# Designs tried in a protein design chat: VHH binders against DNA primase large subunit PriL (priL). Part 25

Target 1, 340 residues: DNA primase large subunit PriL (priL), of Thermoplasma acidophilum (q9hjd1)
Amino acid sequence: MILPDRKQILDRELIRRIADTTISGSGHSDGLSEYASIRKAAFAFVESAVLGDQAYSPIENAELAFIVWILAALDENIITARTIIKARDTVEKQLRLVEHYEDLEEFGSRLGIEISVFGEQIGKDHLYRIGVADFATYASRVTGSKYRLSNQIVREGYVYVDEDVMAKVLREAFVSFMFDTLDQIRKEDAIETIKSVLDDLEKIRESYRKAHNVRMIAGKGDASMFPPCMKEIIKNLESGVNVSHMGRLALASFLHKAGYSEDEIVPYFRNAPDFDENITRYQIKHISGEISGTEYTPPKCETMRSNHLCYMDDDPLCHREWMKHPLTYYEVKRRNRKIR
Key: E = the ipSAE of ESMFold2; O = the ipSAE of OpenDDE; V2 = 0.75 times the mean of E and O plus 0.25 times the DockQ between their complexes.

## First folded at step 13 (VHH; framework vhh_rezetamig_d1)

Design y5 (from t4 with Y105W Y108H; at its last look DockQ between E and O 0.22; V2 from the best seeds 0.00; counts 0 for: pae E 2.1 > 2, placed apart)
Fold by OpenDDE, look of step 17:
Structure y5 (fold): chain B 340 residues (1-340), chain A 119 residues (1-119)
Amino acid sequence: as target 1 above (340 residues)
Amino acid sequence: QLQLQESGPGLVKPSETLSLTCTVSGGSISSGGYYWGWIRQPPGKGLEWIGHIYHSGRTYYNPSLENRVTISVDTSKNQFSLKLSSVTAADTAVYYCARETYLGWFDHRGQGTLVTVSS
């Protein structure tokens, strides 16, 4: 189980050892092998995150420490976000697997959160107590009614929650901890400290580039025929810019209606910080009607405007009075191209 | 309840610097796990991400604006600011300050302020 330790994470000497240790064939092979293993695991973790691999990958404290320094050296917001999300998810899973409530208490303590078990230890079903302030801070970051303060038992300044809720709260605290710790490391210092693995950093960058520069091979459709609103959404996604849920829905449904397959649509979303391939595919299937039984169409132009997704200033076709839907735009463009 | 409010001049001359401040209330900028960002919406156009800042001062900018944008944070005042240099008519927009989660979405934003670039 990962036990966050800021002092350990910021230990430059430890990080340097991990970075510089080469598997030299001679006798003291075991310790050197450990640092190499830590390094390898850390890089693999970051790379997997970059590629959108959300599979569970357990990590140790030393690996986590080195991951933070890798992120500091790379200084890429998307890579950072993806890696931290992956780490969060890993931590959450570990928290749920805790056999002893003391471990959970310790984890909380490491993050500055006071947690205590409430009641007699009856099997795996324990209630935990957390301060109202801590709960309010971190539970608010979790989506779902189950995690709202109004839906909890509150007594004498404490919130009583089950293991599931506590795991969610603690993972968010962990995320905050990670970002705060990361920001204590200067990029230049990180680069210097792990200079021996700069080539590996470049590999990660390359992987990121390949994964994200996948030039939206305009699938079957010439992106030049897309309405400005869709082009803008695509541009934002490519740049790692936040696109609203509605924007994502609009693009996915548009592409679907334009004849793009699931496999052709998924790549458009790969640069999103919260990209999850499984979730994305699920959403696409839902939009296509495969799951929902209802095929979704992109929003009307009016809806696009009301949701601040319309981009029409540079396109005369968008200013036509009869232009009311993004698909109409696409149809007009397609027809005009066939005539030429 | 967390609230964000934009403030600054609504009119800027071409080639000058646009300056806005966002005042945060009902929460602390120093809270980890969030970015504090600026977005804008030109008339008739979609939302454009400008950039964001962590409470530590680390910034990320839209590459298209990177050379002209400066975002700063004052944790003591619970404020963060935007400077956009060398403005043109293309920079006319409603500007919003927002809080961004680590998941890359905005969970809170201001009401927005119109900034017009005109001679």
Scores: ipSAE 0.391, ipTM 0.768, lowest interface PAE 1.5, mean pLDDT 87
Fold by ESMFold2, look of step 13:
Structure y5 (fold): chain B 340 residues (1-340), chain A 119 residues (1-119)
Amino acid sequence: as target 1 above (340 residues)
Amino acid sequence: QLQLQESGPGLVKPSETLSLTCTVSGGSISSGGYYWGWIRQPPGKGLEWIGHIYHSGRTYYNPSLENRVTISVDTSKNQFSLKLSSVTAADTAVYYCARETYLGWFDHRGQGTLVTVSS
């Protein structure tokens, strides 16, 4: 189970020993095998996140620590974000499997959040008490009306929530913990500390580029070919419903990869409550790599689901076990239409 | 609802320092995973990213401006600020403060404030 430990993550000498471990010439293979296993699992986790692998990848605190130093040395926003999102989703799954409330309270304590079990209700269900400031900070990051403060019981500076809302708050606090901890590591220090594995870092960058620098060969298509997730985001934007930044980024990157120009993408956002054309154009340039140097793709379907952006309902293509990406959906639809 | 509001002088003389403050309400500037940034749009030109700051105080600046830019944060006032030294007419622009997500997307911004550099 991942259990936040900033002191372990920031222990530069431990990280150096993990990075430098060798089996040849060493005195004790048991210790070296353990560090080598940690390093291998950390790189596999980052690679999995970059590729959008759906499989659950359990890691422990030492692997998480090394992952943070990999991210600091790579210093690439999209790789960092995808890796932290995968870790967030791993943590949420672990939190939902916790049998004892003391473990939840310890997890919260390590993140600087006081979470208390509020009495016994009916059966095994529990309510959780969270300070209103912590709730407001972290629940705002979760899409859905269920997670709005206006839909919660609030008394004397506390919010009383069910297990689902509690898990979502804690997972988002974990994201903040990861970014706060990462911010304390200078890129130059990370590169020096794990210099013995810098070639493995370049393999991660190459994996990202190979998986994500695909542009559709055809020009723009028709919205009837879009996956249900993108159609729903479009519907919400057109009706003036607020769409999360993940939803907006997913749509913009999807349209870019589908062959839409900046001028064609901007109108999809014009009814958003906070619409600003020039800022929208800047952000589209960022996604296309024109500003950032790194072209983005929409998240894979599993990440769309975990961010509450999947609306597959009974769509037959979305339900294929091999359908894992909104762009794959679009490509299949375009191929089938042209063949007919 | 998170809101950002720019404040500061709308007119600055050449060679002086442009100073702006962004006041954040409806949320804490101390929450991790977000950057607090400044962007500007000169007349007839596209948007230019100036830089951003993490709540820890760590800053990142546009290389073309980094020798003239200081961004700072005051978490006790829930504010962050921009100072741009030695301004010229080229620094005339609408200035926006914004929250940047860890994916580089601006999810909240101010309405913008015009700053004119003129004698």
Scores: ipSAE 0.545, ipTM 0.828, lowest interface PAE 1.9, mean pLDDT 84
ESMFold2 (binder alone), look of step 13: mean pLDDT 90; pTM 0.913
OpenDDE, look of step 13: ipSAE 0.230; ipTM 0.671
ESMFold2, look of step 17: ipSAE 0.462; ipTM 0.787
ESMFold2 (binder alone), look of step 17: mean pLDDT 90; pTM 0.913

Design y6 (from t4 with S31K; at its last look DockQ between E and O 0.53; V2 from the best seeds 0.00; counts 0 for: pae E 5.2 > 2)
Fold by OpenDDE, look of step 13:
Structure y6 (fold): chain B 340 residues (1-340), chain A 119 residues (1-119)
Amino acid sequence: as target 1 above (340 residues)
Amino acid sequence: QLQLQESGPGLVKPSETLSLTCTVSGGSISKGGYYWGWIRQPPGKGLEWIGHIYHSGRTYYNPSLENRVTISVDTSKNQFSLKLSSVTAADTAVYYCARETYLGYFDYRGQGTLVTVSS
C-alpha cells in the first residue's frame, strides 16, 4: 500500500536519480536497477492510463513520485486526468486490501484526514470515524446515496462509516492530494529534472495522439445521418473533451435506438477521461433496458437545448417547427437516403 | 450549497476586451480536485469550453481562444475572472462560470450572462 508523502514526491534528488540511473547488467534479476525499475513502472502506468487500460496495477511510493513528475513535464490535462483517475482507482483497491486498520489511519494522516477505528474489532469489519468536515468535502464527490451525509450516522462532529465508504472518501482525498502536489511542480523544472527521459515522454505523447485520433466507428448507421447535437457530442468525446452525464446519456440512448450494439457503443466513450469499460457497459445495459427493464430514449430537442447540448446552427432540418426529437431527425435522414 | 454568479457588462464593442467575474459562495475555491472554468454558448450553437483555472493559478485554455483569453483567480475574494480580448460578433454568447471536477464535468455553474458584441 502506498503512503503518499509530499516531501518525498517533491524530492528532486530522488527524482533525478530515478530518471538518470541506467540499467546495470548485474542489478536485479531482470537486469534492471531499482531506479530503472521504478522508472519503467512509472512510464508504463502513465501509458496504460492514456490507453484506457483499467487493469489493476499496484503503485509504489517512488513510482507515484516519478509519475507526478512525468505528468508535470507532459503538462497535458487529459493525460493528467486519466493518470490520476487510474491512480485513484488503484489506491482504492489497495485500501480495500489493507489487513491492518492502522494502515488506513496512516494513509488518512498522510492526506490530512483524521480517521480512527470505532468499536471492537470484529474480523475485517470495522467502523471508522471521520470528521464531518472531511466527510462532507470528499464524500460529496462520490456518486450514490450511500455516500450522502444525510444517510450517515453523525455524532459529536464525527461521521461513522464502514470500510467501503472510508475507501471512497480516502480515494477522493488522494485525488486532491495528487493535484495539489502536482501544482507544486513547474513544468520547466520537471522537464529539467527528468531531462534524461524526454524521449520517453514523447512516446507517451505519441500514444496519446494515437489514442485520441480514433476514427468514428462506422456503425450500422452512417454518422452523416446523425443530428448535429449527436455529432457534436461524438466530436467532443473523440477529442477528449469531457461530455456531461446528460450528453453521454443522450448519445448512448440515441445509438442504442439507432440499432448499435453494446460493443459498437462502447468505443465512442473510450476517450473520456473517466472511461471505465465495465462501468460504461453497465450503463449501456441500463439504458438498453437489459438491466433496468426500461429502455431509455434520447431526450427531446427541448431538453437538449435546456442542457446546452443542442448544436443546430444553420441546419435546415433542425429548424423545422415539427422537429422535436433527435430520433426524428435520424428517421428523416434515413428515409431520404432510401429514396435516393 | 455552492453557488456561482457571473457579473460584468452585457455589451462590449468590437475590438474591446470582454471582462467577467465569477463570485463563488457556499464553498471555497481553495480546494484541490476542482477547476474553475468558463464556458459559453453562442446563439444557435452548442456549448464551448473557454478554459479553466486551478486554485494555484495554473490555467488551461481552449486552443482556439488561447491567444485572447486570460483567466485569473482571487482566492481571497473567492472569485475568478475571464478576459477575452479583441472581441468580434462571433464572441456574442451566454457566458457561464462553472466548477469542473477532475473528471471533466461541471457539477455547478452560474445562471449565465449574455454578452453581446455590438458597435
Scores: ipSAE 0.214, ipTM 0.655, lowest interface PAE 2.3, mean pLDDT 86
Fold by ESMFold2, look of step 13:
Structure y6 (fold): chain B 340 residues (1-340), chain A 119 residues (1-119)
Amino acid sequence: as target 1 above (340 residues)
Amino acid sequence: QLQLQESGPGLVKPSETLSLTCTVSGGSISKGGYYWGWIRQPPGKGLEWIGHIYHSGRTYYNPSLENRVTISVDTSKNQFSLKLSSVTAADTAVYYCARETYLGYFDYRGQGTLVTVSS
């Protein structure tokens, strides 16, 4: 189980010893062989996160510590986000499998969040108590009405929650812990500390570049005809900036209406930090009406603007008084590409 | 509920520095996993991301503005600020401060403040 330990993560001498170790030739699992195993597992974890591998990958605290130093040395926003999200998901699974309630309380304590396992139930499954301030901070990042404060049992500054809500709150606290801890490591110090494995860092970068450079399927119209708002969303997805749910919905529905198939749309999202192919395909089926029975259209320009997704700049077509919809932009550009 | 409020001069002369402060209430700026950002909307245009800052002071800026922009944070006052130097009429816009999640989207923003660069 990952049990947050900032002092271990920031222990530069421990990290150097793990980085500098050699594989034992004898097959013994002395300290030297153990460090090599930790290093190998840490690199495998980062690579699997970069490639979008969703398989559960258990790791221990020492591997997590080394992972943080790998991320600091790489200093690549998308690799960092994908790796922390994979660690978040690993932690959430571990939290749901905890056998001893004291371990949950220790986990919370190490994150600076007050979680109590409550001996008396309030409601059927409400065995946990979280301070209101901590709940408000971390549950706000979890989508769904179940995680809104207004839908919780609140008494005297505490929120009483079930296992699902508890796990989601703690996983988001873990994310904050990871970003705060990573931020304390200077890139230059990380590079110096793990310099003996810089070749392995470059293998991670190459794996990312291969996955990132998979060409998007744009076999319908010419992608140069897309409105600036859709081009910017695509650029952000390709550069590893996470795009809002509204932005992803806008792009997926635009591509669907432009005639792109599910198989052609999915690749546009592969570089998102939280990419999950099954979830993405489900969302596309929902947009197409296959699941919902109602086909979605992309938001009109007014809605794109109000959601911070409009990038029309000086584009003459976007500034026409009658231009109110991204699909209209695309239709006009396609029509005006005719020879003759 | 978290609230963000922009403050600062609404009129700035060309070539001078635009300076805005965002005051955060109803929550702490010091929580990890959030970025504190500035966006703007020039007249008749869409929103433009300016940059953001982590509560530790680490910044990232829009490359088109990076040599003119400075974002800073004061966690003791629960505030962060924007300075944009050498302004021109093109910098006239409604400026918003916002909280950005680690997933890259804004979940809270201010009402916005119009800044006019006049000459």
Scores: ipSAE 0.177, ipTM 0.635, lowest interface PAE 5.2, mean pLDDT 80
ESMFold2 (binder alone), look of step 13: mean pLDDT 90; pTM 0.912

## First folded at step 14 (VHH; framework vhh_rezetamig_d1)

Design z1 (from y2 with H55Y Y105S; at its last look DockQ between E and O 0.36; V2 from the best seeds 0.00; counts 0 for: pae E 2.8 > 2)
Fold by OpenDDE, look of step 14:
Structure z1 (fold): chain B 340 residues (1-340), chain A 119 residues (1-119)
Amino acid sequence: as target 1 above (340 residues)
Amino acid sequence: QLQLQESGPGLVKPSETLSLTCTVSGGSISSGGYYWGWIRQPPGKGLEWIGHIYYSGRTRYNPSLENRVTISVDTSKNQFSLKLSSVTAADTAVYYCARETYLGSFDYRGQGTLVTVSS
């Protein structure tokens, strides 16, 4: 299990060793030294994040450390965001897979959050106790009624939650931790420290560029052509459900790539409980690259699934092996309509 | 509930420095994972991102404004501020302070304050 360690992450010597270690063909079974393996895994993780691949990949502490330095050296907000989201999701999964409640306690401790098991441990179903302040800080960042403070058991300054809720809280704390840690690394220092792998950084940039240069689908289709996942998000928005940021991002980026203008995208969000037109427009501009200089692509189907945004229902098109992206779905539907 | 409120003069003379402060209540700026940003909307134009600051003081600015913009944070007062130097009529806008999520979206915003640049 990954344990956040700021000191380790900020250990320049460690990072340098990881960066500079050459694959010496002699002595390790696969020809890769431990450091080379860490380096490779870190780059692969960042690249996968850039490409929108949110497949579960366990992260080791040293890998995380190197990932942070990669991000610091790249200094690209979108790459950082995607990578951190991927890391968050990975960590959440890891937290859910813990065998011992002490692991969660330790994880919390590393993030400055005091958590303890409440009562006698009876199997995997036990409650945890967390301070109200910590809960309020991080649970508020999670979408869903289940994570609202008002819906929790609160006694004597503590919130009592199950493992699921705790994992959500801790993942958000982890995100904060990542940002805090990243903020402590200067770009110039990062570049200098990992100078031996600068070419690999460029590859990541190139991958990002390629991934985001996905041509807008020419011609606007109607909502009937949207994949089930997007339809579900729209439905939720219309119903006043608090759709997650990822869900909103997915929809906005999808609509953008589908050729919808800002003015055409904004109405989809009007029924959101927290709707603000100006904020929404800003977000759309950000997603479109107008502000950020980087255009967002909707997540791959795998990413949608990992973020619990995938809604396949009984749609046979979604179950096709080659269906890997919501935009692909849209393209297929558009083509089929033209033929009819 | 987190609330943001802009404060500052509504009128600034050309070539002077626009100065605004955002007061945050119902939450701490010192909580990691968010940026604290400024955005503006000129009359008849779209929303423009000015820049943001992390609670540590690290800033990022719109390249178009980078030379004129300074954002600062005072964690003790739970405030962050905007300075825009050498203002012109083009800087007339409703200015908003906002909290930026790690996803690049804004989840909270102030009511906005109109700043008019006029002689």
Scores: ipSAE 0.320, ipTM 0.710, lowest interface PAE 1.8, mean pLDDT 86
Fold by ESMFold2, look of step 14:
Parts: sequence; structure tokens; C-alpha cells
Structure z1 (fold): chain B 340 residues (1-340), chain A 119 residues (1-119)
Amino acid sequence: as target 1 above (340 residues)
Amino acid sequence: QLQLQESGPGLVKPSETLSLTCTVSGGSISSGGYYWGWIRQPPGKGLEWIGHIYYSGRTRYNPSLENRVTISVDTSKNQFSLKLSSVTAADTAVYYCARETYLGSFDYRGQGTLVTVSS
């Protein structure tokens, strides 16, 4: 189980020893091979996160520490976000599997959260209590009405919660811990500390760039004919900028109606920080009617404007009085190209 | 509930410095995992990310503006600020301050303030 330890993470001399370790001789279980294994696992974890691999990837504290220094040296927003999300998901799974309540309380203590597993029994399966201030801070980051304070048992400054709510709150505190810890490491210091493995950093960057280039090639067919609103959504997804749920649905439904297959649509979303290929494919199947039997149509231009998704600039076709729909834009552009 | 409000001059002369402040209320700017950002929208154009700041003071800027932009934070006042130097007419835009989540979203945004660069 990951048991956060900021002092260990910020131990520059430990990180340097892990980075500088080489395997020599016949010993594979000596102390030097342990550091090499930690380094390899840390790089594999970051690369897996960059590629959007959702498989559970267990790591321990020393690997997490080295991961933070990799992230500091790379200094890439998208890579950082994806890696911390993957670590968050690993922690959430581990929290649901903890065998001893003392470990859970220690986990909370290291994150600065007031949590107890030996509180009063209030209601069935409400074995955890969290201070109201800590709950308010971190539960607000979790989507869903289940995690709102109004849906909790609250008593004398404590919120009494089930395992699901406990794990979600603590995982968000872990995210805060990771960003605060990462913030304490200057890029230049990280590069110097792990300078012996800078080639491996570049391999991570190349993996990200290669995945990005494949997406751009896949989207090249007829993309020049897309309306500005869809081009802007694509640009934002490519750069890792947030795109709302409505924006993602608009793009996916547009591409589907424009004749793109599921395999051709998925790559447009791979650079999103929270990308999950299985979830994305399910959502595409839903909008195509494959699951529900009804196709979702893209929003009309009026709806795109109301949702702040319209980026028509000075595009002459978007400004036509009769232009009411992104699919109409695409059809007109395709028709005019054939005339040329 | 968290609210963000831009303030500052609406008219700036060419070559001068545009200066805006964002006041955060209903929540703390000292929040791990959140960044505090500036975005602008020139007339008739799309949104352009200017940059952001972590509450510790660490910044990241749009490379196209990096030489002219400074973002700062004052945690004691729960505020962060934008300075854009050597402005031209191309810098005329509606400027928004916003909170960026670690998921890459802007979950809270100000109403925006129009800044016009004109003689």
C-alpha cells in the first residue's frame, strides 16, 4: 500500500542513489538491484499513464517518490495530470483493500486529514468518520450527489461515511498531497538529481508525441472541412485543455454523423487527462445507438453558442443566416470542394 | 459558493501595461491541486489561455505571450493578478480569471472584463 511520506519523496540524496544505481556482477537481490527495480517501475508507471493504460499498476512508496521527481523533471502539465490520476486510482483501490484500520488512520495522518475508524457505530456500514472541515474540502472535488454533505450522517463536527465515500475523500486528499509535494521541487534541481537517466525522460516525451501524431494522422481525413466549433474542440483536446462533457458529446456525435467509425473517433480523445478507452468506447456506442437503439445528433449552432462552444470567428459560412447546424456546415464544405 | 471577479482598467494605451486583479471569494486560493488562470477572448475569436499560477507562486505561461506576461498571487488577500506589458491593439479582448482543476477543467470563471487597447 502506498503510505505517503513527503520526507522520503523530497529526499534528494535517496532519489540520486536510485537514479545513479547500476546493476553489475551476478547479484540480483542485493541492495543495488532493488534501486534499479524501483527506477524501472517508476518509469513504466509514468509511461503507462501517458499512454492511457487503465490497468491497475501497483507501486510502493519508493517508486512513488521517484515518480514525483520524474514529473518534476519533465514539467509537462498533461503528463503530470495523467500520472497523478493513475496514482490516485491506485490509492483508491488500495484504500478499499486495507486490512488494518491503523494503516488507514496513518494514511490520513500523513495527508493531514482527521479520520477515525474506531468512531461510534451510526447506521449500517458507516464505520468511518471524517472531520467536517476535511470532508468539505475534499468531497467537493468528487462528482455526484452521493458525496454532498447534505446526504451524509453528520454529528458533533464529524461526517460518518461508508467505504466508498471514505475512499473517494482520501484519494482527493492524496491528489492535493501530490501536487503540493511536486510544487516543492524545482525543475532544474530535478533534472540535476536524475541526470543519469535523462534519456529515459526523453523516451517518455517521445511516447507522448508519437501517440499525439497518430491521432493527428487519423483525424486528417476531411477534417479541413470541419466547422470552426469542432476544430476548436479538437485543438483543445489535443493540447490537454479541459473540454466540457457537452463539448465532448458534440464532437463525438458530429464525427459519428460525419461517417467516422468508433475506431476513428477514439483517437480524438486520447490526449484528455482523464482518458479511459473503455469508457470512451462505451460512450461512443451509446451516442451511435448501438446500445440504446437511438442515435444522438450533434447540437445545433444555437445550442453550441448557448454552451459557449461556438468559435465562428470571421468564417463566412458560419455567418450565413441559413447556417444553423455543424453538420450543415460540413455538408456545404464537402459539396463546394467537389465543385472545385 | 466560490466566486471570481476581475477588476482593473477597461482602457489601456498602446505600449503601456495592462493590469488586472482577480478576487476570489467563498473559498481559499491556497488549495492544493488547483491552479489560478487567466484566459482572454479577442473580439470574434476563440478563447486563448494566457497562463496560470499555483498558490505557492509557481507560474506557467502561454509561450506566445511569455515575454510580456507576469501572473502573481497574494494569498493573504485571496487574489491573483495579471500584467501584460507593451500592449497593442491585438491585445484587445475580454479577459477572464478562472480556477483550473487537476483534471484540466475550468470549474469556476469570472464574468469577464473587456480591455480595449486604443489611442
Scores: ipSAE 0.441, ipTM 0.800, lowest interface PAE 2.8, mean pLDDT 81
ESMFold2 (binder alone), look of step 14: mean pLDDT 90; pTM 0.914

Design z2 (from y2 with H55Y Y108H; at its last look DockQ between E and O 0.32; V2 from the best seeds 0.00; counts 0 for: pae E 3.3 > 2)
Fold by ESMFold2, look of step 14:
Structure z2 (fold): chain B 340 residues (1-340), chain A 119 residues (1-119)
Amino acid sequence: as target 1 above (340 residues)
Amino acid sequence: QLQLQESGPGLVKPSETLSLTCTVSGGSISSGGYYWGWIRQPPGKGLEWIGHIYYSGRTRYNPSLENRVTISVDTSKNQFSLKLSSVTAADTAVYYCARETYLGYFDHRGQGTLVTVSS
């Protein structure tokens, strides 16, 4: 199991040795093949995160350390976010596989969290305890009523939780640890330290650009006929710029109503740093009524404006008094294909 | 409940400096994995990201604005601020402060404050 170690991550000389390791037929010391393996695994991990590969890929402490320096040298918000999310998800899976409870307690200690295995005094589903302050800090980052403090067993300053809640809390603490640690590495220092592998960094940037540009899929209709509000949301998702939950919901429901299939909608969200194909498909199924039983309609223009999602600019059709809905815009444009 | 509130003048003369403060309540600005950002929306246009700051002081700015923007943080007051120098009419917009998650979106946003550049 990975046991985060900020001192190891920030050990610039160790990172330089890993970066400078060569795979040659002579001159290697007893540790050089290990360092080459670490470097290779770190680059593969970042590459897989950039390409959206969701397969489980266990990582070791030294690999995590080198990953952080790769991210610092790249200094690309989207690559950083996708890589830390993949590491977060890897850690969550590893936490569910812990064989020795002292390893779990050490993991928490490395992150500054009060967590321990309490035993079976409360029941099998409440084996773990977390300090109330730590729970409140990190559980707030997890969506769902299950993770609210009001739904937990609380005794004498501790929250007693099951494996799922424990893993979710610790993964969010791990994210905080990663961002705080990354923040301590100057880009210039990272570039100098791993300068022997800067060509490999450029390969990662190129892989992201190619994947980003290739994966956009136009649906059944003509995207040029979309209302400006939906075009702006698409542009922001494509570039990895912030799009609110309301904006994402508005786009997904619009595309669904415009006749796009689940497979055609998913690619629009693939460049988001938090992209998870299974979660995205579940959300689309919910919007389509497959899970919820009712089909969600995109917000009316008034609602889009009140949420600051309306971009009508000088568009003649958006300024029509009767134009009240993004779907109406799309229907009108499709009927009047010669409007320019 | 985490709340963000913008404050500052609503009218700024051309060539002067726009200055806004965001006060964070119901939560700590010193939160690892979160960034504290400024965004704006010119009338009838889409949202434009201005920049953000980590509670340590590290900033990132929209390249189109970087020569005119300064974002700062005061963790003791639970506040962060925006200064935009040499403003023109193109800087007229509703300005929002927001918390930016590591997932790349804003999960909390202020109510917004209209800043008009005019003399």
Scores: ipSAE 0.394, ipTM 0.777, lowest interface PAE 3.3, mean pLDDT 81
Fold by OpenDDE, look of step 14:
Structure z2 (fold): chain B 340 residues (1-340), chain A 119 residues (1-119)
Amino acid sequence: as target 1 above (340 residues)
Amino acid sequence: QLQLQESGPGLVKPSETLSLTCTVSGGSISSGGYYWGWIRQPPGKGLEWIGHIYYSGRTRYNPSLENRVTISVDTSKNQFSLKLSSVTAADTAVYYCARETYLGYFDHRGQGTLVTVSS
């Protein structure tokens, strides 16, 4: 299990060793040194994130460290965001896979959160307690009534939660940890420290460029052509359901890539409980790259699934093996409509 | 509930420095994971991102404004501030402070304050 360690992450010597170690035929079955393996895995992780691949990939501590430095050297907000989201999701999964409650406690401790098991351990079903302040800070970042403080058992300054809730809380704490740690690394220092792999950084940038260019859809279709996942998100928004940030991102980026203008996108969010037109417009501009210079692409189907945003229902297109992206769905629908 | 409130002069003379402060209540700027930013909306125009700051003091600015913008944070007061130098009539706008999530969304903003640049 990954245990975040800021000291380790910020260990320049370690990072240099990872960056500078050449592939030697000695020590690993594949001919890669340990450091080379770490480096390779780190780059692969970042690249996968850039491409929107949210497939589960366990992260080791040293890999995480190097990932942070890659991000620092790249200094691209969209890459950072995607990578951290991927890391968050990975960590959440890892937290859910823990066999010992002590691992969660240790993980919390590494993030400055005091958590403890409440009561006797009965299998995997444990309650945990966490301070109200910590819970309020991080649980508030998770969408869903299940994670609201008002819906929790609160006693004597502690919130009592199950493993699921705790994992959500801890993942958000991890996100904060990542940002905090990343903030401690200057871009120039990062570039200098990992100078031996600068070419690989450029490859990441190129991958990003290619990924974002390829998914532009020419010609705007109507909502009837939207994939079930997007329709479901829209339905939820219309019903006043608090859609997650990822859900909103997915819809906004999808609509943007589908050729919808800001003015055409904004109405989809009007029924959201927290709707603010100005904020929404800003978000759209951010997603479109108008502000940041980088535009978001809607998540792949796998990412939608991992974020519990996938709604396949009985739609045959969603069940196709080659269906890997919501935009692909849209393209197929558009093409079929033109033929009819 | 998190609240943001802009404060500062509503009138600034050309070539002077616009200065605004955002006071955050109901949450800590130092909690990590968020950026604290400024956006503005000129009359009849869309929203423009000015920049943001992390609680550590790390900033990012709109390239178009980078040379004129300074954002600072005071964690002890739970405030962050905007300075925009050498203002012109083009800088007349409603200015908003906002919290930016790590996903790039603004989830909270102030009510906004109109700043008019006029002689």
Scores: ipSAE 0.278, ipTM 0.688, lowest interface PAE 1.9, mean pLDDT 85
ESMFold2 (binder alone), look of step 14: mean pLDDT 91; pTM 0.927

